# VHH binders against Protein DOG1-like 4 (DOGL4): the designs that were tried, part 84

Target 1, 232 residues: Protein DOG1-like 4 (DOGL4), of Arabidopsis thaliana (Mouse-ear cress) (q84jc2)
Amino acid sequence: MSKMRNLVEEKFLEFYESWVIQLELYLHQLLIAHNNNTMSETELRHLISKLTTHHKAYYTAKWAAIREDVLAFFGSVWLNPLENACSWLTGWKPSMVFRMVDRLRKSRVVLVEAQVKKLEELRVKTKFDEQKIEREMERYQVAMADRKMVELARLGCHVGGESVMVVEAAVRGLSMGLEKMVKAADCVRLKTLKGILDILTPPQCVEFLAAAATFQVQLRRWGNRRHYVTHS
Key: E = the ipSAE of ESMFold2; O = the ipSAE of OpenDDE; V2 = 0.75 times the mean of E and O plus 0.25 times the DockQ between their complexes.

## First folded at step 6 (VHH)

Design v72 (from v63 with W100T S101D G102S; framework vhh_8fcz_2; at its last look DockQ between E and O 0.74; V2 from the best seeds 0.00; counts 0 for: unsure alone 64.7 < 65)
Fold by ESMFold2, look of step 10:
Structure v72 (fold): chain B 232 residues (1-232), chain A 122 residues (1-122)
Amino acid sequence: as target 1 above (232 residues)
Amino acid sequence: QVQLVESGGGLVQPGGSLRLSCAASGFTFSSYYMNWVRQPPGKGLEWVSGISRSGSYTTYADSVEGRFTIIRDNDKKMVYLQMTSLKTEDTAVYYCAKYTDSSSTYPGFDSEGQGTQVTVSS
């Protein structure tokens, strides 16, 4: 049975569609910069700044939306099933971005030893922060499951106003905890992105941003085409 | 069967204004992000502007930002491009396009109509 969309989901669906199409526009500019030696360092830094601002705008909108309904971001209606399957705590997994850097290094991007060292240090820190969040999420899920078991046991005998209030309180508690964990994950994502862009030179940043945007756009397009083929 | 019919083009002098219209049919218009693209003489298609499903989010190419305004009317299934402060480099055939994820371009678009000619010359 299809789920009715609430106001948060409808608003964010339109925002996200527009946001990704704007990312596609920036991808076009990144590919021009990638294939062209006519852009100055100042022009490259301006393009990188536009991408950075675009990503920050996503999180600004997301954090406003999760205050209203964090659960909308688990199995999001604005993402296809492939995109949702690739999500870790409502977004890309911070440590996985280093695999993209590794692939670029093997084929197109030449890094000096100092950059490699700094990237490895950042990878270790990012992985540590991820593991910390994963352990906090596991503890929270166990605590919520135990709390739900107690609430269900106490409600099993009858239905009434007390039961509704207890269920509502449990749902609010879960949502508040999830909101905290999602924002913590997003902060790791932003710190990791900034860290990578700070280590790379402007031409290398363009290579990285182009690869990341291409992956995100193609994941969306591939997942949508699979859906169309399956249902047509 | 998607149909997009562009109109409102013409000859104007630099600094002039023009409003393009696009009548859409054959699809659920209000469910799609819509674009204007243009083809300057002897060149390929270039993206100009886009507008989200409700019209709440608009985007513009750097070359037209501040001078062009994209508008939609979902009840009438129309997209408009209000152009002001026109320049000779704006001379092109202008096409209305629906966003598509099957395109090899970024952003993805399909231009289906015959377009409308805009000529800016002194």
Scores: ipSAE 0.579, ipTM 0.826, lowest interface PAE 1.7, mean pLDDT 84
Fold by ESMFold2-Fast, scan of step 6:
Structure v72 (fold): chain B 232 residues (1-232), chain A 122 residues (1-122)
Amino acid sequence: as target 1 above (232 residues)
Amino acid sequence: QVQLVESGGGLVQPGGSLRLSCAASGFTFSSYYMNWVRQPPGKGLEWVSGISRSGSYTTYADSVEGRFTIIRDNDKKMVYLQMTSLKTEDTAVYYCAKYTDSSSTYPGFDSEGQGTQVTVSS
């Protein structure tokens, strides 16, 4: 498992770096489209589709990786400490994307009342789904503490091959449960993203995606520069 | 000091092929995503292609997709750009560039090279 875990971390680090650099390329295209407003609706829809495909590719790679080693996603080596500090169940907190949506209310591309209503309904639904995941995770952690943590603490006082096998089984059980919770959280993320894009017009989608990508890229750059400045 | 030395440019006819090379030194080459960028006459810098640390992931600008191939050799600290089906619009000075997050550009580049001139004409 140790060898498999190291390999998963190495592969996902390279994947994630490439994925973020591709996101920077798409961000450049989104900013040009938003600032110049010269692209046709067909061209905007194509750009939005590229971003949607890019985000789906991330979850495809992530779910393959967590199947092998979900614990790699808790305190990820491919994320800097600032990115890790802003993480909720191995990724962005779904309700936080509505902060990017709120920026659209002050933009050149004004939201109509029908869109505002649908976005508020989606916000409430997203918060509800998010809280449901938090309750499931809490219940899972309590169950783990009551049974497996007490068992692991007890077994720590007794060495031998038999205790090693029991510990390995407990860790596998923990990993499978965490995998389920992480996938549930990722499904809320994807539903929230799709919901927002379905409500917005193509120019509004471009502005939203540009705001979201800017935040993600800048958060990474800020965290990386902090480490550079502190020599750590 | 980061040093990038581009070579392999020249004059070619439309539909022709060229292979550009970039020799890197002064940094841990295998730890950086590498790019090719170009500057056409009278225009700004245009990102062309990128390659991940081990070469497992490559990305191309829409204008060169299917025509160009980026390759790296970490043991030799080399990046290559294989160019086929060249068009007059590909005429530019080509630069090898290390990815950086300190640049104001998306994606960020750090290029100290002199570049290599590619001219596509009859």
Scores: ipSAE 0.729, ipTM 0.890, lowest interface PAE 1.1, mean pLDDT 87
Fold by OpenDDE, look of step 10:
Structure v72 (fold): chain B 232 residues (1-232), chain A 122 residues (1-122)
Amino acid sequence: as target 1 above (232 residues)
Amino acid sequence: QVQLVESGGGLVQPGGSLRLSCAASGFTFSSYYMNWVRQPPGKGLEWVSGISRSGSYTTYADSVEGRFTIIRDNDKKMVYLQMTSLKTEDTAVYYCAKYTDSSSTYPGFDSEGQGTQVTVSS
């Protein structure tokens, strides 16, 4: 499948490819750190910091791009269909990471009671924030069917230049709302990630980040194979 | 067939500089993220630097950050690695590699070249 790409899409595609490759490199480091219990706490914290900085860089680039064309992120050409299918408001769903933590607990990670309580509190808050965003998103989506759009629908889809202007105005309105919602969602993502990392010990953080990165990378690889997508 | 031919290696003293070159052929060069990797004596392959398709984005291993510079020329199908302030620990065979997302290793590289030897010694 081929798609016409605009400048924003092309630029972000190249950025994202580079970003993912760097993520793979960090993943390799995380796996080494996880498998070798010889790293000091300082070294682990440094590695965690690098990952955190890397993620922040992504959102910096994303937010710059969405100011130009937020709609590009709702049809992300830099993602394969599987990645897109797993996306919630143009990214990973914040509540999903708690499932990752739960899986870690069932395997090797031992959390103390205080950590478990804090994680649960964070989970509840995250879920609440997600729901608020979803409700607001729905309002913007429904608002597209405003009086003007309904009138256009009534008149038919093949009305001349005036109809195009009305649609463009509606799309601009939606885009402004979408940008707001995407930023809100990203804030929840960042807060959730920070919250989890603040609760976990450095070794636990490394394990968590490794799991998350592995999931992301594997999702991309599998999706690319499945749909014969070549990004590089 | 994919060909990557590295050159520019040699013997240099600590603090010295070298410029490596990689000539690529047999594939759409501008479509691939390109990398330099190296294999120190008795050690495994390690990533050194990468550069995006257009050259707009570059990344470096912590060990070489600030000392090495990667650039590419898509018209000439060349990748370069400018190395400065070389250290003994930079001694290795250096390979040019294109990124592949099909590799079972992290990160995935496709290297078809013979590599070029870099030796840093007093």
Scores: ipSAE 0.552, ipTM 0.824, lowest interface PAE 0.9, mean pLDDT 89
ESMFold2, look of step 7: ipSAE 0.553; ipTM 0.823
ESMFold2 (binder alone), look of step 7: mean pLDDT 79; pTM 0.804
OpenDDE, look of step 7: ipSAE 0.505; ipTM 0.794
ESMFold2 (binder alone), look of step 10: mean pLDDT 79; pTM 0.803

Design v82 (from n60, 17 letters changed; framework vhh_7aqx_2)
Fold by ESMFold2-Fast, scan of step 6:
Structure v82 (fold): chain B 232 residues (1-232), chain A 123 residues (1-123)
Amino acid sequence: as target 1 above (232 residues)
Amino acid sequence: QVQLQESGGGLVQAGGSLRLSCTTSGFTFSSYYFSWFRQAPGEEREFVGAISRSGGYTFYADSVKGRFTISRDNAKNTFYLQMNSLKTEDTAVYYCAASKYIWPLGTSAYDYWGQGTQVTVSS
């Protein structure tokens, strides 16, 4: 079924679809690089730079879009149900990325002692930042249940200019709070990604980015296949 | 009836240029992503480039970046591949394709395909 979308949703849907397509093209380059042991450090760093620029472009577009409609990112129409089920504050949960690094360690990636120590320090810091945001989320949810917010919700049932304006102002305030929280979560995501890439060697960065991109692309394909068979 | 028809293929010398066109009918042109694929003798069909529904986003295989440009004209229900600085390695049958969802490395996601047009680049 066709569902009506607002302009922000339509624009970001096209952006996101295009962004994932480019991610798949970069994944192909990462897999070639991983299988080619003759690539120079300079060539590997150039490829890693393309991926980091690509991820930064996502957040640039996202932050522009949430300034217009942050609620579009809670239950996004450009994500299939499986992708939505895996979301934490409109994106991937920062601490989850260390599970991907750990799986690479167990498989074949040789990490020196100094890297292991730095990754553990980054993991602890990331979980601390993540928990701070979760506490802010809880405080936000509790505020939604206070008497004033309940009373504003009741007033929203009354059709009138005064009640409508008060409700609209309250909703705008809530949206601004959510925008700040989403940006804080995205900053933790970007800091975590940069931190990992700064610790890993270029070949290890390629393996990590390939694993992350593979998971993202396959998760989308699995969810799209299920949805397509059921609804299309 | 849904139809995609390529034109503009032919023989060209290395370093030359060709412009391929894909004219479409039977569907809402503006609702689709459009892609070009190519297939050399004995090879698998490979992605060349794609353009988004609005035309605001374009994608290219590394082998053609900087040399090929994809564009679309919604008023004419036609999209194009401008090929510059052609190499002998660009010799292939070129296919246009349309999809509501794109998988650049997979052909199964495409709803409609053209019949192909031959491009031959001489040394």
Scores: ipSAE 0.079, ipTM 0.613, lowest interface PAE 7.3, mean pLDDT 83

Design v83 (from n53, 17 letters changed; framework vhh_7aqx_2)
Fold by ESMFold2-Fast, scan of step 6:
Structure v83 (fold): chain B 232 residues (1-232), chain A 123 residues (1-123)
Amino acid sequence: as target 1 above (232 residues)
Amino acid sequence: QVQLQESGGGLVQAGGSLRLSCTTSGFTFSSYYFSWFRQAPGEEREFVGAISRSGGYTFYADSVKGRFTISRDNAKNTFYLQMNSLKTEDTAVYYCAAGKWYLPSTSHSYDYWGQGTQVTVSS
């Protein structure tokens, strides 16, 4: 049983390490594009598409993995302690990306009024979606403390084939509930990312994606440096 | 005790091919990520390609993707860079590197480096 969880964790660990390495390579391309006025709009759109595809690949792999073991994503072994401390429902908090947008507003890049209005509308909608998921998570936590769950935990102390099967079925049901909740959160993440990229011009998209990737890579680098020094 | 030794460098004409090898000793080969970097005269050291611990994932700089292939042979404690369709811009000193932690933009993420091997591509 525990062997199955270890296999999912090891497989996703290797995937995630490779995914972050490729993100850093894309970050380098984004930084070159940001400092280069010779790139065409077509070239910028192609680079933005590579980043979008890369993020979609992450969710494709994640959803396949959570179908097998969603609990592996709560306190993930492929994330260092700093990355885990910054997680909200197994990933980044969608509303946090608007801080990157706020930085963009303060740069030399000028956002037109129509963009500002659409970004504010998206911010409000994203916050609403987040609060809806947080209410569902609270309801899930309350259900975990319910008399039925307490009774199932008690039955787990009494060895018997029928009791074991009932407990295993209940645990699978709970895991399926968590999987749906994590997917709902990931859908908000993808909608928020797509929404921002649809509102911004290609040069502004490059600046936004570079800021986001820099934050993600930096967070991993600092956390890993602390861990590596301790274990080297 | 720990050593990384490059071989296979040399002079080649544009459009030609060359295979670099990096032979390692003094550590557990299977526990490391391996990378190739290069440095042209007057330029900073740049990332070329990397291979994961399992060999299941490979990474390339945009400038070499489709032309260069990185591979590893755990039984020989050696990893390779197959360079095809060489261009004059590929002229550089090529360095192999090994690290338990891998971040392409940070050469400081590598624990061990080779001494470098010269690759010269003539027109």
Scores: ipSAE 0.041, ipTM 0.566, lowest interface PAE 7.2, mean pLDDT 83

Design v95 (framework vhh_8fcz_2)
Fold by ESMFold2-Fast, scan of step 6:
Structure v95 (fold): chain B 232 residues (1-232), chain A 121 residues (1-121)
Amino acid sequence: as target 1 above (232 residues)
Amino acid sequence: QVQLVESGGGLVQPGGSLRLSCAASGFTFSSYYMNWVRQPPGKGLEWVSGISRSGSYTTYADSVEGRFTIIRDNDKKMVYLQMTSLKTEDTAVYYCAKYSWGDSYPHFDYEGQGTQVTVSS
């Protein structure tokens, strides 16, 4: 059945499955740390560092893969339909993680006013960066429908090698543009994650990371039930 | 009918080596992430190691990193755990488990009978 997928899809499917299984193992450790107040600050920082390294590993693998085939990340075969439906430019929408931050105010862990101020400043900056990328996405959608591209698409059907090469060059150019936009979105994701973790204390970081990982893991489980996504 | 059959356990002295085997049947083995987990006497289950579909990615618990190696042979539908520099704390029943995305906890399907590893003099 691997014959229905290209090489980038096959390789990244294997990587992603391994990555998200490890995320669930880390989630278990985060939940133990959050519910049992016996871990030292050093132990909490070590666990947070493991999660940070894990997320960085994802982007290292992703950027290598999108260099080969960025389109594999739009409607990815390693994600179920629910996960794909919840994606914004091949991943989580940066501003939405602040909803996870809001959960901290409903827990026993209290945010001080200085943290609330810094998180709001980060939220505004994240939203600004997000909107800039959205404008680039609109530009790409318009470019896809331009006269030259439409003309090349018509010429590419059942014509000689020269027409095929010209169409391939145009598609490669558009793919490079998408790659840059996806990398820009991923940079906003990483900056947002780092910014939140820099503002929070280690116990608050553990609670935040646990909430984020719980959402990601549960979304995968829910989406694996085809009938559930239809009825929800 | 999914079957996982572990073997290769035994009694060894500290510093010794053992190779555990897991024979899989009843499912498309090459499509699943596989794991080794263990249960020490009087303790809960502990995840030990995992291996991706083709064997390209492996991961290990901190307690066994550098001492254990997980490998798989998809043609033979086998998972192996090569254990070296064994310690008394490695004494446990070892289970082969495929990963499941079901809602029920635990996240691993412990479908095997297990194989006993005892490290002592």
Scores: ipSAE 0.492, ipTM 0.797, lowest interface PAE 2.3, mean pLDDT 84

Design v96 (framework vhh_8fcz_2; at its last look DockQ between E and O 0.70; V2 from the best seeds 0.00; counts 0 for: pae E 2.2 > 2, grease 25.9 > 24.2, SAP .702 > .668)
Fold by ESMFold2-Fast, scan of step 6:
Structure v96 (fold): chain B 232 residues (1-232), chain A 121 residues (1-121)
Amino acid sequence: as target 1 above (232 residues)
Amino acid sequence: QVQLVESGGGLVQPGGSLRLSCAASGFTFSSYYMNWVRQPPGKGLEWVSGISRSGSYTTYADSVEGRFTIIRDNDKKMVYLQMTSLKTEDTAVYYCARYDWSGSLPGFDYEGQGTQVTVSS
């Protein structure tokens, strides 16, 4: 497509497109299951397992790609502007999935008191882990803008080879640290998703997964409506 | 003008094989995920198989997995569906579909007459 895309971006764009199309196909199955009250527990567990495997496949591919080029995930070419605007450390903000969980409280099959308590405990833990990562990111950004970098910026183009090497070392350090932070954020995402699914019954899991997939697919559709093709 | 022209259907006995072809024109074929979908007599549209833009990823409906193979040739702007071990339940009109996020769930954009596959003894 674009000659400015590197190999990692091209490969992940193809992977992601395939992955999100399969997610929409799974969403269709989830909606059918949700509307069919006669589907067996075994059938529901099979469908939930497909979705769980699908999400794990995403992180397997993402972590391989990040190892090669973590910066490709900041302002990703495979995401439209709306999807990028809604991104938190290269993915969904973990605490936002509890909005989907809150929707279950108003469903026809309501959560029991023990489930509500466990979900609230998980929400608190998730917010704590999320804040810890945000503090690490802030610290990392401050280190990138240290006194030496400010001095180099003030000197403009009259910095020389020694200054260029210092800047390059700092950028390499930033990239390695970003990989670690993105993987930490992804671990919180996976733990949060698993935690929710472990608390919910199979019919509730189907409803939750359908809500989450619907939101993800809708963001892609809405953002693509505003997609601009460069003609001039 | 987006055009997708299906061919290769016919009458075949159970256990037989057929290869369907789809010729694409009017768009950058190598930039699109491509699908085969089918409509059995008296039933709604059913997704069959899909293939990523370079062919690196393929996926199949549970009903056809292990029996059908989807292939693409970007130089020729072609998508193929190799069908083996055909069953009477595979009887349908088969359509080639470009994936489009503007469509109904799932977002298939298919145009053409389709190609009829009849599996009967």
Scores: ipSAE 0.602, ipTM 0.838, lowest interface PAE 1.6, mean pLDDT 84
Fold by OpenDDE, look of step 7:
Structure v96 (fold): chain B 232 residues (1-232), chain A 121 residues (1-121)
Amino acid sequence: as target 1 above (232 residues)
Amino acid sequence: QVQLVESGGGLVQPGGSLRLSCAASGFTFSSYYMNWVRQPPGKGLEWVSGISRSGSYTTYADSVEGRFTIIRDNDKKMVYLQMTSLKTEDTAVYYCARYDWSGSLPGFDYEGQGTQVTVSS
């Protein structure tokens, strides 16, 4: 019942499985750290660094994969339907993480005014960057339906050699644009994450990262249960 | 029935080496992410290492990184843990554990009886 997968999809599927399992393990550590007030700042920073490195590793792998086949990430066979439904340009929407920050504010975590201000500024900037990427993405999508493509569509079922070349050229153009947009989106994700972590204290960072990881892991689990997705 | 059987444990001096083995049966071995976990005396279970379905990706706890190596043989349905530069703090019962997404966090299930590793002078 699974879709046929190409080599890029198979490889990234295995990578992602490994990566998300490791994320769950880090989540466990984060939760321990969050509940253990005896951890030193140095220890907390080390844990935060591990998580950030882990996330960077994901994007390193992703960017290598999208160079081969960016279209694979717009199907994302390694994700369940729920995860895919929550995806924005092949990943989490950057502005979404501020919901998690808001949760911190409502918890035992007290943010000082300076932090709140910086977070709001970051929120605005993140939103702006998202919109810019969306507009550019739309441009590439619309460009796919150029005059030649429309004519080909109108001609119907007759696909000759020339028509195939035109379609392939169009798809290549789209793919190049998509790769650019996906990378841009990922940069916003990384920038947003870094921005948040730079504003928060180490304990706050741990709580934030725990919340984020929890959400990601649970989304996967919920989706798997709902759609009977198995990895076996 | 799912079965995991660990072996290879023993007594070793600090700086020594051991190779643990885990024999799997009763399930499609190549479909599962496999792990080694350990339980030190008086402590809770801690994750040690994991390996992806094909063996292409391996991960390690910080405490064992650079010293331990996990490998698997899907044809033989075996997973191994090569341990080097062993330390006293590595003393524990070591378990082979299958990862299951339907399990609790962390999603380990069907761990074996374990094998005792004791590092002592």
Scores: ipSAE 0.570, ipTM 0.831, lowest interface PAE 0.9, mean pLDDT 90
Fold by ESMFold2, look of step 7:
Structure v96 (fold): chain B 232 residues (1-232), chain A 121 residues (1-121)
Amino acid sequence: as target 1 above (232 residues)
Amino acid sequence: QVQLVESGGGLVQPGGSLRLSCAASGFTFSSYYMNWVRQPPGKGLEWVSGISRSGSYTTYADSVEGRFTIIRDNDKKMVYLQMTSLKTEDTAVYYCARYDWSGSLPGFDYEGQGTQVTVSS
């Protein structure tokens, strides 16, 4: 278990480093687009599409990795401590992105009434989906506890070899259930992101994506700087 | 002291191929994400390609994807850029760079002299 966690964690950390560096490169393009009023709507939509594809690629790689060891994603190794501040199912709580939208609205972005209504509807839907995942997680935890009690009861009647088989089955069941819920949470994150980008105009999308990328890149850089500081 | 020595540039006709090399010293090479960046005549720096520590993950700028291949050899402390289907807009000085998380955004540190690639008839 510990060995598998180490291998999966190290491999995904290497991917994630590459992914954040590429996100920084896209951030540079977003900042140019934000400051250069000459970019056409077509060019803005192309850049937004690249960011959308980049975020999908993150989840594609993550889902491949959780197939091998989902428990590796309930620690902080591949996410530095600042990024792991949100403990919600291996990532940011999906509804947190609306805090970014709200901050931009108060400082930079003017939204028309129709956009505000659609964003509130999306926020409610996102929170509903979050509640569904939380209830499924609670149901799963109860079911897993019942299976653990069955395993312990059988230890009183079995030789060690059969106890290993029962523990193996429980671990597989735990991993499969957690994988399903992590994917469900990630799907809510992707759907919410796409929903926001569909509601915002291309210039507004550039503002939103630049703010989000800035936050993610800076969190990674702050975490890496703290990692290099020796303890005294 | 970080040292990056680029080589392999030259004059080539459109559609041609060229392979750039970068010899690294003065740092733990296998611990760094490595990159190629370029500076076209009269323009600023442009990122071209990057490769993860083990080489398992590579990335490319849209303008070169499908035509360029980045490779690293951690034992020899080398980074390569295999360029094919070269176009006149690929004309630039090419630099090898490591990514430094403590640097300015973007965090590319390039300290070499670069190698000139000229694509013309």
Scores: ipSAE 0.507, ipTM 0.820, lowest interface PAE 2.2, mean pLDDT 79
ESMFold2 (binder alone), look of step 7: mean pLDDT 83; pTM 0.846

Design v97 (framework vhh_8fcz_2)
Fold by ESMFold2-Fast, scan of step 6:
Structure v97 (fold): chain B 232 residues (1-232), chain A 121 residues (1-121)
Amino acid sequence: as target 1 above (232 residues)
Amino acid sequence: QVQLVESGGGLVQPGGSLRLSCAASGFTFSSYYMNWVRQPPGKGLEWVSGISRSGSYTTYADSVEGRFTIIRDNDKKMVYLQMTSLKTEDTAVYYCAKYTWEGTYQPFDSEGQGTQVTVSS
């Protein structure tokens, strides 16, 4: 039998489905802008702003949802198994986005030396922030396995009075710790995205955002089919 | 068997209004994001509008934003497209489409015949 979805999962599933559909529509606009080079700088900046607002809307909805049920984001029902397998602390791994930046070197758009230097500095800082969060997660996982937590789990098998209250308080504390770590990871994601967009020109931003959105959309399609290759 | 039946199309003058209807059967209607897509004469399919499972979120193509409104009634298994300020460029066959697990909309997956909208003076 499949796991039943709670109210937070149902609402976020609806939100996420709508959010991904809008991302696919923006991807179409990004690909047109990139392939034809017909848009003015003002039009490109407007399109980039729409994508930035779209990503911020995702984190606004996510943070509201994790305040209610952070565990819904670990093994999310709105993501397929491949998307879940590729998740790092409930989302994309910040350092991986630099692989998409590397693709900018292979097309009509050329990065100048000053941009290359700033992107490398940002990559190093992002890796540092990412590793700091990984160490916090390791400490959290070790703490969950210590004798105190094992004892609290044992007490949870007995229903009544103070033991129930103690277990409930401990579980709430664990959820608050996870929420803090997820928000920290999301802050690194947003800082990394903003940092890249601040370094790139508008045409380069369009190419970068198109590459990122293409990967996200294709990962979803591959996972939904449970195939690693497309058959024609 | 998934079935979507579109209706409400017709001939209308520029600036006029039409309300399209789509009756759904053969699936759990309230569990799917629904779309309207159109095919103008001699052109490919163009996405028009979409609506989330409960109706809480709607999205519109830039070409129709402010002029079209998508609504749904899950109890009746219906999705509607209210069209106002119609332009000659809106002339097309309109299809109701279920959002698929492949991350795309596919009107022909529904076996719908579509409904013809002609805007002409």
Scores: ipSAE 0.412, ipTM 0.754, lowest interface PAE 2.8, mean pLDDT 84

